# VHH binders against F-box/kelch-repeat protein At2g24250: the designs that were tried, part 2

Target 1, 374 residues: F-box/kelch-repeat protein At2g24250, of Arabidopsis thaliana (Mouse-ear cress) (q9zuh0)
Amino acid sequence: MAMKKKISTSSIMPDWSQLPEELLHIISTHLEDHYFDAVHARSVCRSWRSTFPFPSSLLRQSYSLPAFPLESKDLCCTLEKVPLFLFRVLTPPDAADASSEYFLGGLGQDKSNDHVELPSPLQCSVKVNVPGTEPILMNMLDCQIIPLGHKYRLMIGCNPEEYSAAFLPLNEQGGGGEFVALLDCTDLFLVLRSTEMRWIRLEKPSTASCKELFTFRGRFYATFFNGDTFVIDPSSLEATPLTPHIDSNFLVPSGNEELFLVKTDFLRCRVSRLDEEAAEWVEVSDLGDRVLFLGGHLGNFYCSAKELPHGCGLTGDSILFTVGSRNVTYPYKYGVHTNKRKAEDNINCWRSSRENRVLFRNRYDPVLSFRVER

## First folded at step 8 (VHH)

Design g08 (from p36 with Y101F; framework vhh_8dlx_2)
Fold by ESMFold2-Fast, scan of step 8:
Order: structure tokens, then sequence, then C-alpha cells
Structure g08 (fold): chain B 374 residues (1-374), chain A 125 residues (1-125)
């Protein structure tokens, strides 16, 4: 869970600064999977800061890649594994309140400065427009923070590039560091295999611009703006059209078990699940315990509501859409809206009601940058 | 009964245009990528291009400016439009069903599972 300031009126609170070193070490081992809890623990006092190391999981794991062949030959190329989070903004209830506002973002170390004594914490603030009050500035670290896993990002030089990339680890045994990376450049694809460490130029299976590259069940999937969709074998690089045919907006992989098709227009949202055995898309009326994320540039993915922290405000049968270019996300209750069929429940009406509440985060990077103390 | 039947061939003068058709039956035509292949007298097979289920096309680079492939899924028909025909375009033209494209070579696999009988195009003065 992300730590929030808790008000206590009890005058008999333990003096945490006087905990024995052995107990602090035991607590620190239990926080290694709770990234922001560890960051907040470091703010208690100097003794705690030395005991609770800054979580390495918040530092971007990077892979050094060969120089990028379509750019200047001297530019460094790296693939970053970026932790993804939902940042929840709690707003006071209005007459028609129904849900909290969320931001989908990555978290990463600011590597532009080699100075080891850098300011921490996260230096990202969100301007929250709350009806009936003036806008409030909130530090993102003070939001409820919900971990969602990781995404891969290609870096050329010091700046992230706008190339679509998919990264496929090949070591289901956990012992190898083998991978295949597939990259979309405007006129071609590029592939990099860890065994060769050399960029190889490939042809694209469609003349249209690539919309998404992602991985599902050990294969690459490529979607194109003309509706073409292909499954690509990572070893042979054979592209097979996805059957049954897809003519809708979004493919959402649900781990390795399920693939969802989300179709949205100005009147409705419909979700179908691929029945691979019958080779057909089967429309679903309810998502059960699933939460689907349509994260734009951060990609489409899912999580189980059962694995979310208590009190996070998200339950199953939800879809989180980005609202326009603002990257703010609201939970859309799929089963509820689909079953009611009311005018006020259509997706355009749902979006319009949320656009009256605007959130602004750091203007630039969809991956939140922070300076890390050593 | 799965079948592909090419038509529209014949004798045509150099510089003219010609459109070939391929009628498909016995399978769900709209679900398959379709190919055009030709064979000149005494020569091997030459791949012309393909069209995916979505309508997207990929052509042999040597022929890209000279041909257009299209499909009509309502009539289960594949088309090849040829422009600026030359004597070296004289060949038997086949349509074929094939499901895959190689990103490595930029071509569809050579192993087609269903072929038509072909239609002869003769470019002669």
Amino acid sequence: as target 1 above (374 residues)
Amino acid sequence: EVQLVESGGGVVQPGRSLRLSCAASGFTFSSYAMHWVRQAPGKGLEWIGNIYYSGSTFYNPSLKSLVTISRDDSTNTLYLQMNSLRAEDTAIYYCARGPTFSLWTGRSTDAFDIWGKGTLVTVSS
C-alpha cells in the first residue's frame, strides 16, 4: 500500500525513532515489495533512512543495446523496464459523484544528473480542479499509488523516442537473459535478438502505420490503423493475420490467458473475448474481477481486482480509459453501463461528464521522473 | 468443394491494360490472404503480390508500379489489374491461397495450399 498521512489523536504512540536496529532490519525486509512504503519510511528520521534503502524496483532496469541504425551512429540505445502505477486522486463527493480520478504513469530515475546527493522525493505535482473550490496542487507521492507491473521503453541518447516497441523475454526458466525486441519504424520493422545483439531490418506486413506492438503468449502482435492485425512468431518472423478478423479499436491482453477486443464509438462500448478454440470473438456482458486499462502510449493491459490494495476504489468489471490528451483516467463500469442502455450511460455522455473535472500533471514525460537520493 | 478459377486472360497488344479475375468457392474467402503468381514460357514461378483479409497489399518490388491487386468479398472474387503490358508479361497467371508473410524476406511463403488452374495472357503485336 502507498503510505498516506494518518491523523492520530492518541498521545501514547510508540517512539519509532527508538526501535532497536534488529527490528528496523526486519521491517525493512518486509517493505522491499512495497516501494512507496519504503520511500515514506525513509522520511521518518536519519536512522530509518540508513536502514531502509531506496527501492531498486523504482530504479529503471536498463539494457544496453547496439547503436541505433536509423539515427546518428554515435547515439546510445537502451531499453528500459519502467514500473507502471495508477495514482489515485481523492475528491470530495458531489451531488452526482460516482468515482475517483486516476492517472496512469510510469516511474523512473532521473539519469540526466550524476550528482549522488540529489533531492528526493518525486518532483511531480498535479493541479486538481475540484468543483466548488480553487485548484489544488498535490504531490504525486501523496496520492494513493497502485502498482500495475512494468512496460518497456526505448531510449535513444538521452530522450525517449516515439517508436513503438515490444520486448519479449525468452527465459521461461528464469535463468537466461535472452530476449527479442521488435521495433516499428515508419517504413520498416527492426528486430534485435539478445543472442546476436545486432539490429536487423525487416519488412512490415502492412503498408499502413503501426498502431500497437505488444506481446501475448510468447508471440508479437501488431495492429495497424487500417485494421490489419498480425501475430508474429519471434523465431521465424512469420506474420499471420489474426483470425477472426478484427475491425475494432483496441486489443487488450489479459496476462497469458485471455485476449479482449474493446470497441468504442460515441454511443457505446462493447467488449469481446477471443475464443481460440472456436476461432471467434464472443461478446461479454460482464468482466468479472477484471480491470482493463486502455493506456494510450503506455499500452493496453489488465489486472485482477483481487490483487489490488484494499480501499483503492477500483472493483472488477471496470475499464479505465484515458480522457482525451490529458492522460487522466476514470473507471467505466462495463456491466452496469451495458445493461442499463440509458442515454446518460453511453460512452460519449460518460466522457463529457468527466471532462468538467480536469487534472493536469507534469506537462511532459508520461513516465514520471524523479531525482533519487543515494 | 474448394476451388479457385482464374479468368480474363487473352491476347493483348503491348502498352494496353488487362484485368484478371479469380473466383473462389468452397471456403471462407474473406478470411484468407490471396496471392497472384505467374509463369512465363520456359521459366519458373514469379510471385506478383498478395492481398490480406483487410485489403492491405504487398507487391513484388519489380512489379509494384505496374500492378494493382484488389478483392470483392461479397462475390468471393480476387482481381489483378495490369497496366503498360510488355511482351515479357506473357505468362500463365495463377491465383493461390496462402496465410503468411515473412518479415525476414518481405514475401509470402512459397508453400500455397490451394492453386487455380491458371489463365493465359499473351502480349503480342
Scores: ipSAE 0.263, ipTM 0.563, lowest interface PAE 2.3, mean pLDDT 67

Design g12 (from p36 with R107Y T109P; framework vhh_8dlx_2)
Fold by ESMFold2-Fast, scan of step 8:
Structure g12 (fold): chain B 374 residues (1-374), chain A 125 residues (1-125)
Amino acid sequence: as target 1 above (374 residues)
Amino acid sequence: EVQLVESGGGVVQPGRSLRLSCAASGFTFSSYAMHWVRQAPGKGLEWIGNIYYSGSTFYNPSLKSLVTISRDDSTNTLYLQMNSLRAEDTAIYYCARGPTYSLWTGYSPDAFDIWGKGTLVTVSS
């Protein structure tokens, strides 16, 4: 979209305050999924602030669902859409210090106590969930925030549940139309269709534990720890296996355009792209402007390097991994032309990163990890 | 012609083990998921389990501890290993070809485009 383009620094600036109201409304519709661009637009002038609503996507969107069928009590059940971000904590002076750390987390509003507030036109604060501790309120100007995607979680009453959830809108994307929700409840799958609003119990297509459940191009994808991967049609609920059957792989959807398969070892990664016409995986030599984020069972994400904040330390053709018992995050530069010596240095960097202090997520919370600066 | 031929059935005493085979011909066996289904006298079809072309297996939960499904793509053969046979395991056993799996029941008759003629297993003292 037009508003996705970063405005280059220039001594000649357009007078945005004089845009007609009709154009402002068109721009506003393009910013629905661009939280921080919408916040910046609201700081231009009074007419823009009234035209651009505060981003509802910074508020937790939820869907009321029938009572959960695996509970003894008839408790209210909701599916919550949680936006996920990569946060970088800045250390003054920024340019001199490599100790700045990254962590993966969600943003939320505490409906009982706190809300996201803008104390001035140019400043705002966001609440970051840290498992096992009180949530941390961070000023957005004190960190760089990179939007990655979203994760759906099941809420039974006021408690988040561990079950993996995938949500697929049918017919009308973004229009509040029909949908299908699929839950991994460990021993079985549950499906809910918006047309019936009734939970249906289904068998799992694999005997192994489900590793990840996500949506891509109007279908569900389920991966399992034994390497099984299935594509599930939302209408028929038919499960079709994907080839190849590969252990320790990661599937990364790149928007609605591409599906990547990432194979990892201690020296390098191999990335392949699904060629649906040929029905085969084709190894790619580089990722171009793509940055892949491997967040384990919380999900895998993509962004374009051109949409990254200036000076964030991340470049295209890169993969960020969250791995190990301490859930540390580290960058890996992809490229089949990377020499062996650089690959060996990456192992040393990976090992040293594992020694930093890391806060772990709650099993029921979408916050994957928080790496504390020394 | 596309064919599936089951073998290995017969009369067997309770508590013993039996291995059934299914020989496939007329198609690229390694590209298809294969299923085992049985029908006891006077009863409906009961899905036993399947094996995908990837080698992944899954089973009817009621039968999981009693059976193992395997395949040999070099000989185009599907196998069903049954242990601790009981009188209620008396049935005609069929192999079937299917490209997909249904989450509703583990299988659908509509998903099977080729069936064998079956092999009878009788568990009797």
Scores: ipSAE 0.000, ipTM 0.252, lowest interface PAE 13.5, mean pLDDT 65

Design g13 (from p36 with S56R; framework vhh_8dlx_2)
Fold by ESMFold2-Fast, scan of step 8:
Structure g13 (fold): chain B 374 residues (1-374), chain A 125 residues (1-125)
Amino acid sequence: as target 1 above (374 residues)
Amino acid sequence: EVQLVESGGGVVQPGRSLRLSCAASGFTFSSYAMHWVRQAPGKGLEWIGNIYYSGRTFYNPSLKSLVTISRDDSTNTLYLQMNSLRAEDTAIYYCARGPTYSLWTGRSTDAFDIWGKGTLVTVSS
């Protein structure tokens, strides 16, 4: 059947625009832990927007840094803590619901547009082409939004840089704002310590290009496209090869408890966990409650399926391969495939079965946006 | 001629301590990180730990409470102190150079580029 030109809902919002502010304040105290419900409430009218504060957990924390030494214009730098979300693309009722599609991105207020109170990415209506129908308007809030944690991003001037960065907060429980940041600048590494607040040029431990930088158990980890992997001490800045020696595609830290190694070939995906006491990688047949996110410009990370909302289409024992924040992706079920990927789950088959898709505007842009393609 | 020569192995009773030495020659020992690696009979290589030119040490987590690595740059000698030896510590112990890197100086190697011939430790009663 034909789809409607505008996204229709079976729910009619109550006309609450005439509700007294005193009652709205009582309601707002009960939405403290329901961040997106507070954002929805803010979109009702101006009275509600002034009554319901924008959730601070959705705001980007930023840290002023010294001017970037490799830029000819000496532009000011900031380190931004970007909240990350998984957005489920809802399938229209008339389509087969055999698999869910997802994209990964950040949320926040558009401060550059002087719109501090209304988060434009969460409130905008975008045109989405659906095969066989007229274009429909989709509100960002009609996507199911799943929180996944945070990523640190370096901003140079008004534009994000294409550099990989890892941020290690020190004495975070002691209330200190001390940190060490390590940055891959292609030909060299840069380090910034909060105690000195100056960029220091470092050598790379490998001649190959750096694939990713991340933190795990109070240390930096650097992986390279030739397979080199190093553990870097944040105080001495000495790099030690990861032992046992690793020949891998992806390392995925799981909090402070586990480090996973994911090896992919054309037809198979193998996951191993580091057994630190035995100093060996132990292959796992099932990921249990874990969902792993691999590749792209947002790095590798995980979440627990136990913390995911019911009916979100994701369960444990899943891997999502992202080729960047510009494309939808779908889960590979590791245990169900007995450590073997199906042809349709192949890393080279990242394309959606849909004719049209929702794309993230730019891999460096933490603000979610839409591009409609045929 | 670059050489690493391990010594100090032999038969030792369970629960005792033993110190291994590695004499380096033919290169600037003080400029390199040094490693200890062992191989038990019929098993693969197991990394024990390393010591940077700065004196900073890193250990295999399963062995960290049982071993101490140190160096004497004036005599070009690397040491491995082993305490509370068990039958499972029976192995050939090797000294190796690199591939630890300092991001300050850019001193790096592509792999373990020099290995000694090893010294046998047998824990038996």
Scores: ipSAE 0.235, ipTM 0.530, lowest interface PAE 2.6, mean pLDDT 66

Design g14 (from p36 with Y53W; framework vhh_8dlx_2)
Fold by ESMFold2-Fast, scan of step 8:
Structure g14 (fold): chain B 374 residues (1-374), chain A 125 residues (1-125)
Amino acid sequence: as target 1 above (374 residues)
Amino acid sequence: EVQLVESGGGVVQPGRSLRLSCAASGFTFSSYAMHWVRQAPGKGLEWIGNIYWSGSTFYNPSLKSLVTISRDDSTNTLYLQMNSLRAEDTAIYYCARGPTYSLWTGRSTDAFDIWGKGTLVTVSS
């Protein structure tokens, strides 16, 4: 297999067998964060495969947990740290058009015919669910893999559950492996502390359904569909309302440094950043290198365009509204512009039935739209 | 022995500034959001603003330009800075902790969890 694209920043190497091992080793040290390049390098020959280890970030970490208390059977539970990726389909199977497609999801064992995940990182294949068609099997080498972050999910026995999970390591304990996990189980919350390894049933702080559960600066945050938002202390399990009351909004942590508030009316969105020094939410007109992902069962998350590989198709100052199922790879369908006066002619644009439509916000254009067809 | 003790009130002339303090004891002050609330004679309680453990503050929009809330976690002290005092700012000022919702019991606190005894501010000349 002749590689026509550059590997990392080193060079284009069409004949791998002619490269000295020392040069291969130097290249290998620069590929650990470049999943696409690492996978391609491993496919060239045996020498390269031994030099380039399979990316550990594609392997799923898990925590063994006590039997789940809301099940009628005493089944083994695990909490899985699912790395999230954006998959760019370079050459769609049976394509009528040359349109690009993006799918958001994790890599893991595929045990359901209804979801799309890589069956094993070692198998180099992904089942892709395209709306209106049967799932298709796509080779991982036929797509570009873009790392976006992590999500935790609960496994009961061999099956994933649709419960939202937040995971918080305990810094003050210094024990290296201590944590608190909080689950939204629809009618109640469940907490598990690693020091006890026992499920504890808790009440919900709101009568509405939980929208998102996440961690920021050593606290849990829970948002609800009625706009209720609570900050939860992991030790006391006291939930404090975030005042002023936040209605119909998304909270998006940008690393451990910034918290964004995205307010959506169905024609546009507005982004505010929490300004600790000014002591208020300050509306922003530019996200810089930030790419915000909103909505769906995959939650709200951030990535930096500076950390993305070249040619991935994502740029900074972008907001994507993800539409997808809880633990599987699905195409991105929507994005919304921030802090612009341009209104959409079609008020149903944000919920368009046009499958495979992707919208990105650009600072020069309020909305960039891509029709992703095949 | 959880306690909040307000101080710094008194008689002050209109247009002047005043700084109130609230000394907290018996709990981990740095872990809680703190509030300032006032009650003018013959009127109900009026929320002034709060400050979270992070230092983030939120104010009653009617008062935002006139007040500043701050905290010193090293001394377990909450502050309220008031500028351009008006006769209508005459009130008893309370320091309060909360509100919170206990996930253990499924119950919210009775509004604010802990209240101080208050400090009287009288704006007159």
Scores: ipSAE 0.170, ipTM 0.481, lowest interface PAE 3.9, mean pLDDT 64

Design g15 (from p36 with S31R; framework vhh_8dlx_2)
Fold by ESMFold2-Fast, scan of step 8:
Structure g15 (fold): chain B 374 residues (1-374), chain A 125 residues (1-125)
Amino acid sequence: as target 1 above (374 residues)
Amino acid sequence: EVQLVESGGGVVQPGRSLRLSCAASGFTFSRYAMHWVRQAPGKGLEWIGNIYYSGSTFYNPSLKSLVTISRDDSTNTLYLQMNSLRAEDTAIYYCARGPTYSLWTGRSTDAFDIWGKGTLVTVSS
């Protein structure tokens, strides 16, 4: 029987919907370098949404490709260049020994849907798995955003499904637009060459499942779970076994400059770098300013700690593991893990280490996307 | 038609250098990785190293400081430069075309698909 009293709102916040259009345009020019501030500005009201464009740096560059041939279906196919970000969950001021959690994601504008996928247009909320609690929604304003570069993603049909793909530009000197794309389609490979612009079915060089497919110095590299590793010529499409043989380990390209071999077992982690002049694997004592990202649907890649924002909590000599659909991880210090794995051969002990922790309890980790009002 | 022919072997004194050649014919040499393999008397095959069509080389770690592999795609020729020869380097030296798999056809070969007949190197006083 008690009347429900309306919750009063503070008058401290100005009515930004009343700003003159000229001032909105001036503010818009200053938000160009502040991507998430621009996204939030678009959520204030309709006039702000029309005045502040969706940040171009968050838009996926897309390349129209020939229809994907799958079981007599004509499916639209698009290659997307997706910007990659790390999101750091900020540590509360009173938590002296709190773990820093990171999650990896790509951002883009999804124009195929006319409704917002986020819980609120005023919140860029992400699901974060915190040890000992249910997964929570974090506002992106409570996260530090760290740019890492780009990943290529293949979009096929009406589903935002991703196939393992490697994209190789053939001409770095000029006359651009020439490329070869190689796709792992479980039972076979598919190739698309810019000279022909049609998908061609290829055989796999191994009967095992493909583990990694990537490009390095003008060639494709394919690794398989049985330890088979092949270097594939983009013109002839001949696969040559990599010699000496590499057992089921991670190969991590660093652009066209360096190739790393990461060997892991129950007791140790060792990294070697390919010495192109000597043509051999040289064991690395430390990674210097390098941060390596291993595994999962996002593949293996590198970034330089020198290019990261000050105070992001990541330093060089670090490895971050992502597994399967997961995009939440912890920094693993090279060398430190070797001693810890040797002392603590137990996955629960690994999970208790804030520096070397790997998160295994993530059932759904989508790439973040933003949708606009139709 | 498809053939590999090694040459340059012979009797050499310990501590000397020797360069072996392998002439390829009947296939597009520039598209294949090429290998050097040796067999000492009464022993099994020992892999020396390879050179990819890109020019990248990989060596048996026990031999790396003693050998250099190179190729000349204009003459379809593979080379093995050996330095500081020892009596233990006495062997028949073979060049071999690496196993390649055509993704167009799915055809693979067992081990090395093409071998030369070999050239004998004897390191003796």
Scores: ipSAE 0.266, ipTM 0.534, lowest interface PAE 2.0, mean pLDDT 65

Design g16 (from p36 with S31D; framework vhh_8dlx_2)
Fold by ESMFold2-Fast, scan of step 8:
Structure g16 (fold): chain B 374 residues (1-374), chain A 125 residues (1-125)
Amino acid sequence: as target 1 above (374 residues)
Amino acid sequence: EVQLVESGGGVVQPGRSLRLSCAASGFTFSDYAMHWVRQAPGKGLEWIGNIYYSGSTFYNPSLKSLVTISRDDSTNTLYLQMNSLRAEDTAIYYCARGPTYSLWTGRSTDAFDIWGKGTLVTVSS
């Protein structure tokens, strides 16, 4: 079942506050992987709220770090793990172009009470506080929330930094909470090991600017605008060029299963999958039920079209490309010979007034936050 | 003179284990990351994995459960341990001195500049 269809089913209950605890428990077990439904269930009444736990995947985990070495002030440094979702931006009435209504971002925590709750199913409008812009009004029933993964951001004092950050836990089965964090600070890399808790300055493996820094299968991956791509060992910090070698493109991990290469060339996209046995990139003729998200500075993600709500306007065999400073996402149907981007989808599009959409000041900051009043 | 010499290949039965060696000479072995690659009959080169000078390893995920790479810097020797051999593992196995870039020093090695002549492994009944 789609999420909206499941929510509408709950509306037929005549008195939700009178449900037995055992029945609430059964409902709770079915909401474990349905973040939107779980948050809505918590807003029905106090009994439901105590029965359904707030989804931990929506909470922003943070790590306290040593003072940042490139700052003149001795300021508190924190690394935040921000879960990323695909959201729909509300289009003002009379807007002509509704095709670019999606945006990529994370949900924030209300620091006043450690919780962020959605309104009851009958009152699903919330104001979303977007950094660098005025708050936007969002209706949660129209907002398709698709979990895409996580993005780490560096906080120095109360301010997010534009530095790309990758976080790799070590000895996950052994415990101890050991990790390695790697930052792209433009002119150099910085590394922090949890065993030493001190920042170390490193050289970059390429003279070009870093495009993306991420983790995949226990390694760091760094891509650069000149086409250089490196796999970095978290212990030795030796960078090895990716085998086989690739041009400047987008790498899209499917978690731990597959690695896709998306090559964009003017108005065309070509997708290849790494064939690990042959050690070569094999161009794919279609993506099937897969949807690839190219989030620019926010990262690249994958999901199954089967997890998408009906009526969201997205189907399998498609690529969603995030454009410009506003993090707005455009869907494109994939096809080896005919898949083209529209010429007007320029990465430098700065005109929010033309499309009547929210403009993000800091496109490197994945965090969106909202306060919900009950 | 710089050399890499692979050894330890031969005919083995399916399900058995085999350990390959690569003897390095003519350069400071302990300063370089080393790679294993293979080529099955009629197929392209397949990267197996590498081992950094620190001893850290990275493997082709399709082979990770089947192989282990190790090194002995005191004897300038690289090893490839293969377990549960299958007919599809029949190939010529090569060791190579590969490109690495140390983020500590900013120095890199040359790209796959040294290849041995290989050692043949045949998995048959």
Scores: ipSAE 0.207, ipTM 0.511, lowest interface PAE 3.1, mean pLDDT 65

Design g17 (from p36 with S54K S102T; framework vhh_8dlx_2)
Fold by ESMFold2-Fast, scan of step 8:
Structure g17 (fold): chain B 374 residues (1-374), chain A 125 residues (1-125)
Amino acid sequence: as target 1 above (374 residues)
Amino acid sequence: EVQLVESGGGVVQPGRSLRLSCAASGFTFSSYAMHWVRQAPGKGLEWIGNIYYKGSTFYNPSLKSLVTISRDDSTNTLYLQMNSLRAEDTAIYYCARGPTYTLWTGRSTDAFDIWGKGTLVTVSS
């Protein structure tokens, strides 16, 4: 949606704090679908904070699960549905014509506190390195925010530890409530079926470390750093090797229709699509309207460029790579003739621009400052 | 009991076609990759091809033009269609369950874990 609305909560004036509470409630109801505007409104003063509730769409949905079986202490276990966002940081002062840096992250409210403490990156200031000037610290709430869907994560006890879990709803909308969850505990797998609601220990199908665990076409997929890949049936829990075999590469599901393989090295990447009938990976020369995300610890996923906000700086036929635990993303234009730019292509620092040049404006390890802002 | 039973072998004249069947029981057939393997008299095992659980097939390149593998998951049956048979196609033909790993007990994915007893095909003039 366009952000140029008649009602603006970012324009803080003394007169706005004097509004009758009935009018504030009308503004609050109007902002329910504009959750980041509601967050800004809560930063005006204490009275506004109590009047504008924290957006429910930003709250993590959680499901109580049986106690985690691998701990000697009894620990509560919950499955969380976490909203996932791409944050675009614009170079000041000209937002319209600025180069951008991207950060990938989930967000929600920390309910253990009485304050609205948004998780990183909304609570962070990002250090933006502008050529020829001192680095600028920017509030993440001033970023363009692009919704990318949801991710499921397993939370154990009061400790903020997360395990990667693949969650498979069996009754499409999830309204029927039946599901199977598969968890990678490094040394073994755990399964939880909604019909039984108990954790069951399983053997791991490979001796290597698990790289990715996800769902595609009603089955679980597990990839390992030695190149092993298995398709796991959710009812029988039998794992069959995916043929043809892949090396240590990245699998990206695109809805229920396509599975992509992204091969990368320090200079380039190549994308192939699985042809199940021929049992082969077929290299593709362009991705069309697709934008692929290699999201690091947040997993691999896809979106359509048609679903992205106008002016977000991303186009189809692109891959965004995430580096390290700080979720910095680097766009790579796949349709560009990589053979002509092999020596200069470094996916960890390549940025697509109107001139298709490498921009060394941002660092691999940006400085983050954790503060409550606006 | 997990088992595979091949059928359809026999004596056939050169140049003709033959279809072999393999009946599976005791496991979820639709979840496994299935293979055909043959052994000619006095020779080692020769892999013919496989069919993945979603129907994708891969063949030994030297045999690709001569064979077709298919499956019917509703009847738990694997098929091998052979065309233009020659004397050198005389062999015992086996169906085998592809490597798999059960997450319940952990078993090797490195070898075919279930084989049929085989069916003899004799191509004679």
Scores: ipSAE 0.191, ipTM 0.498, lowest interface PAE 2.9, mean pLDDT 66

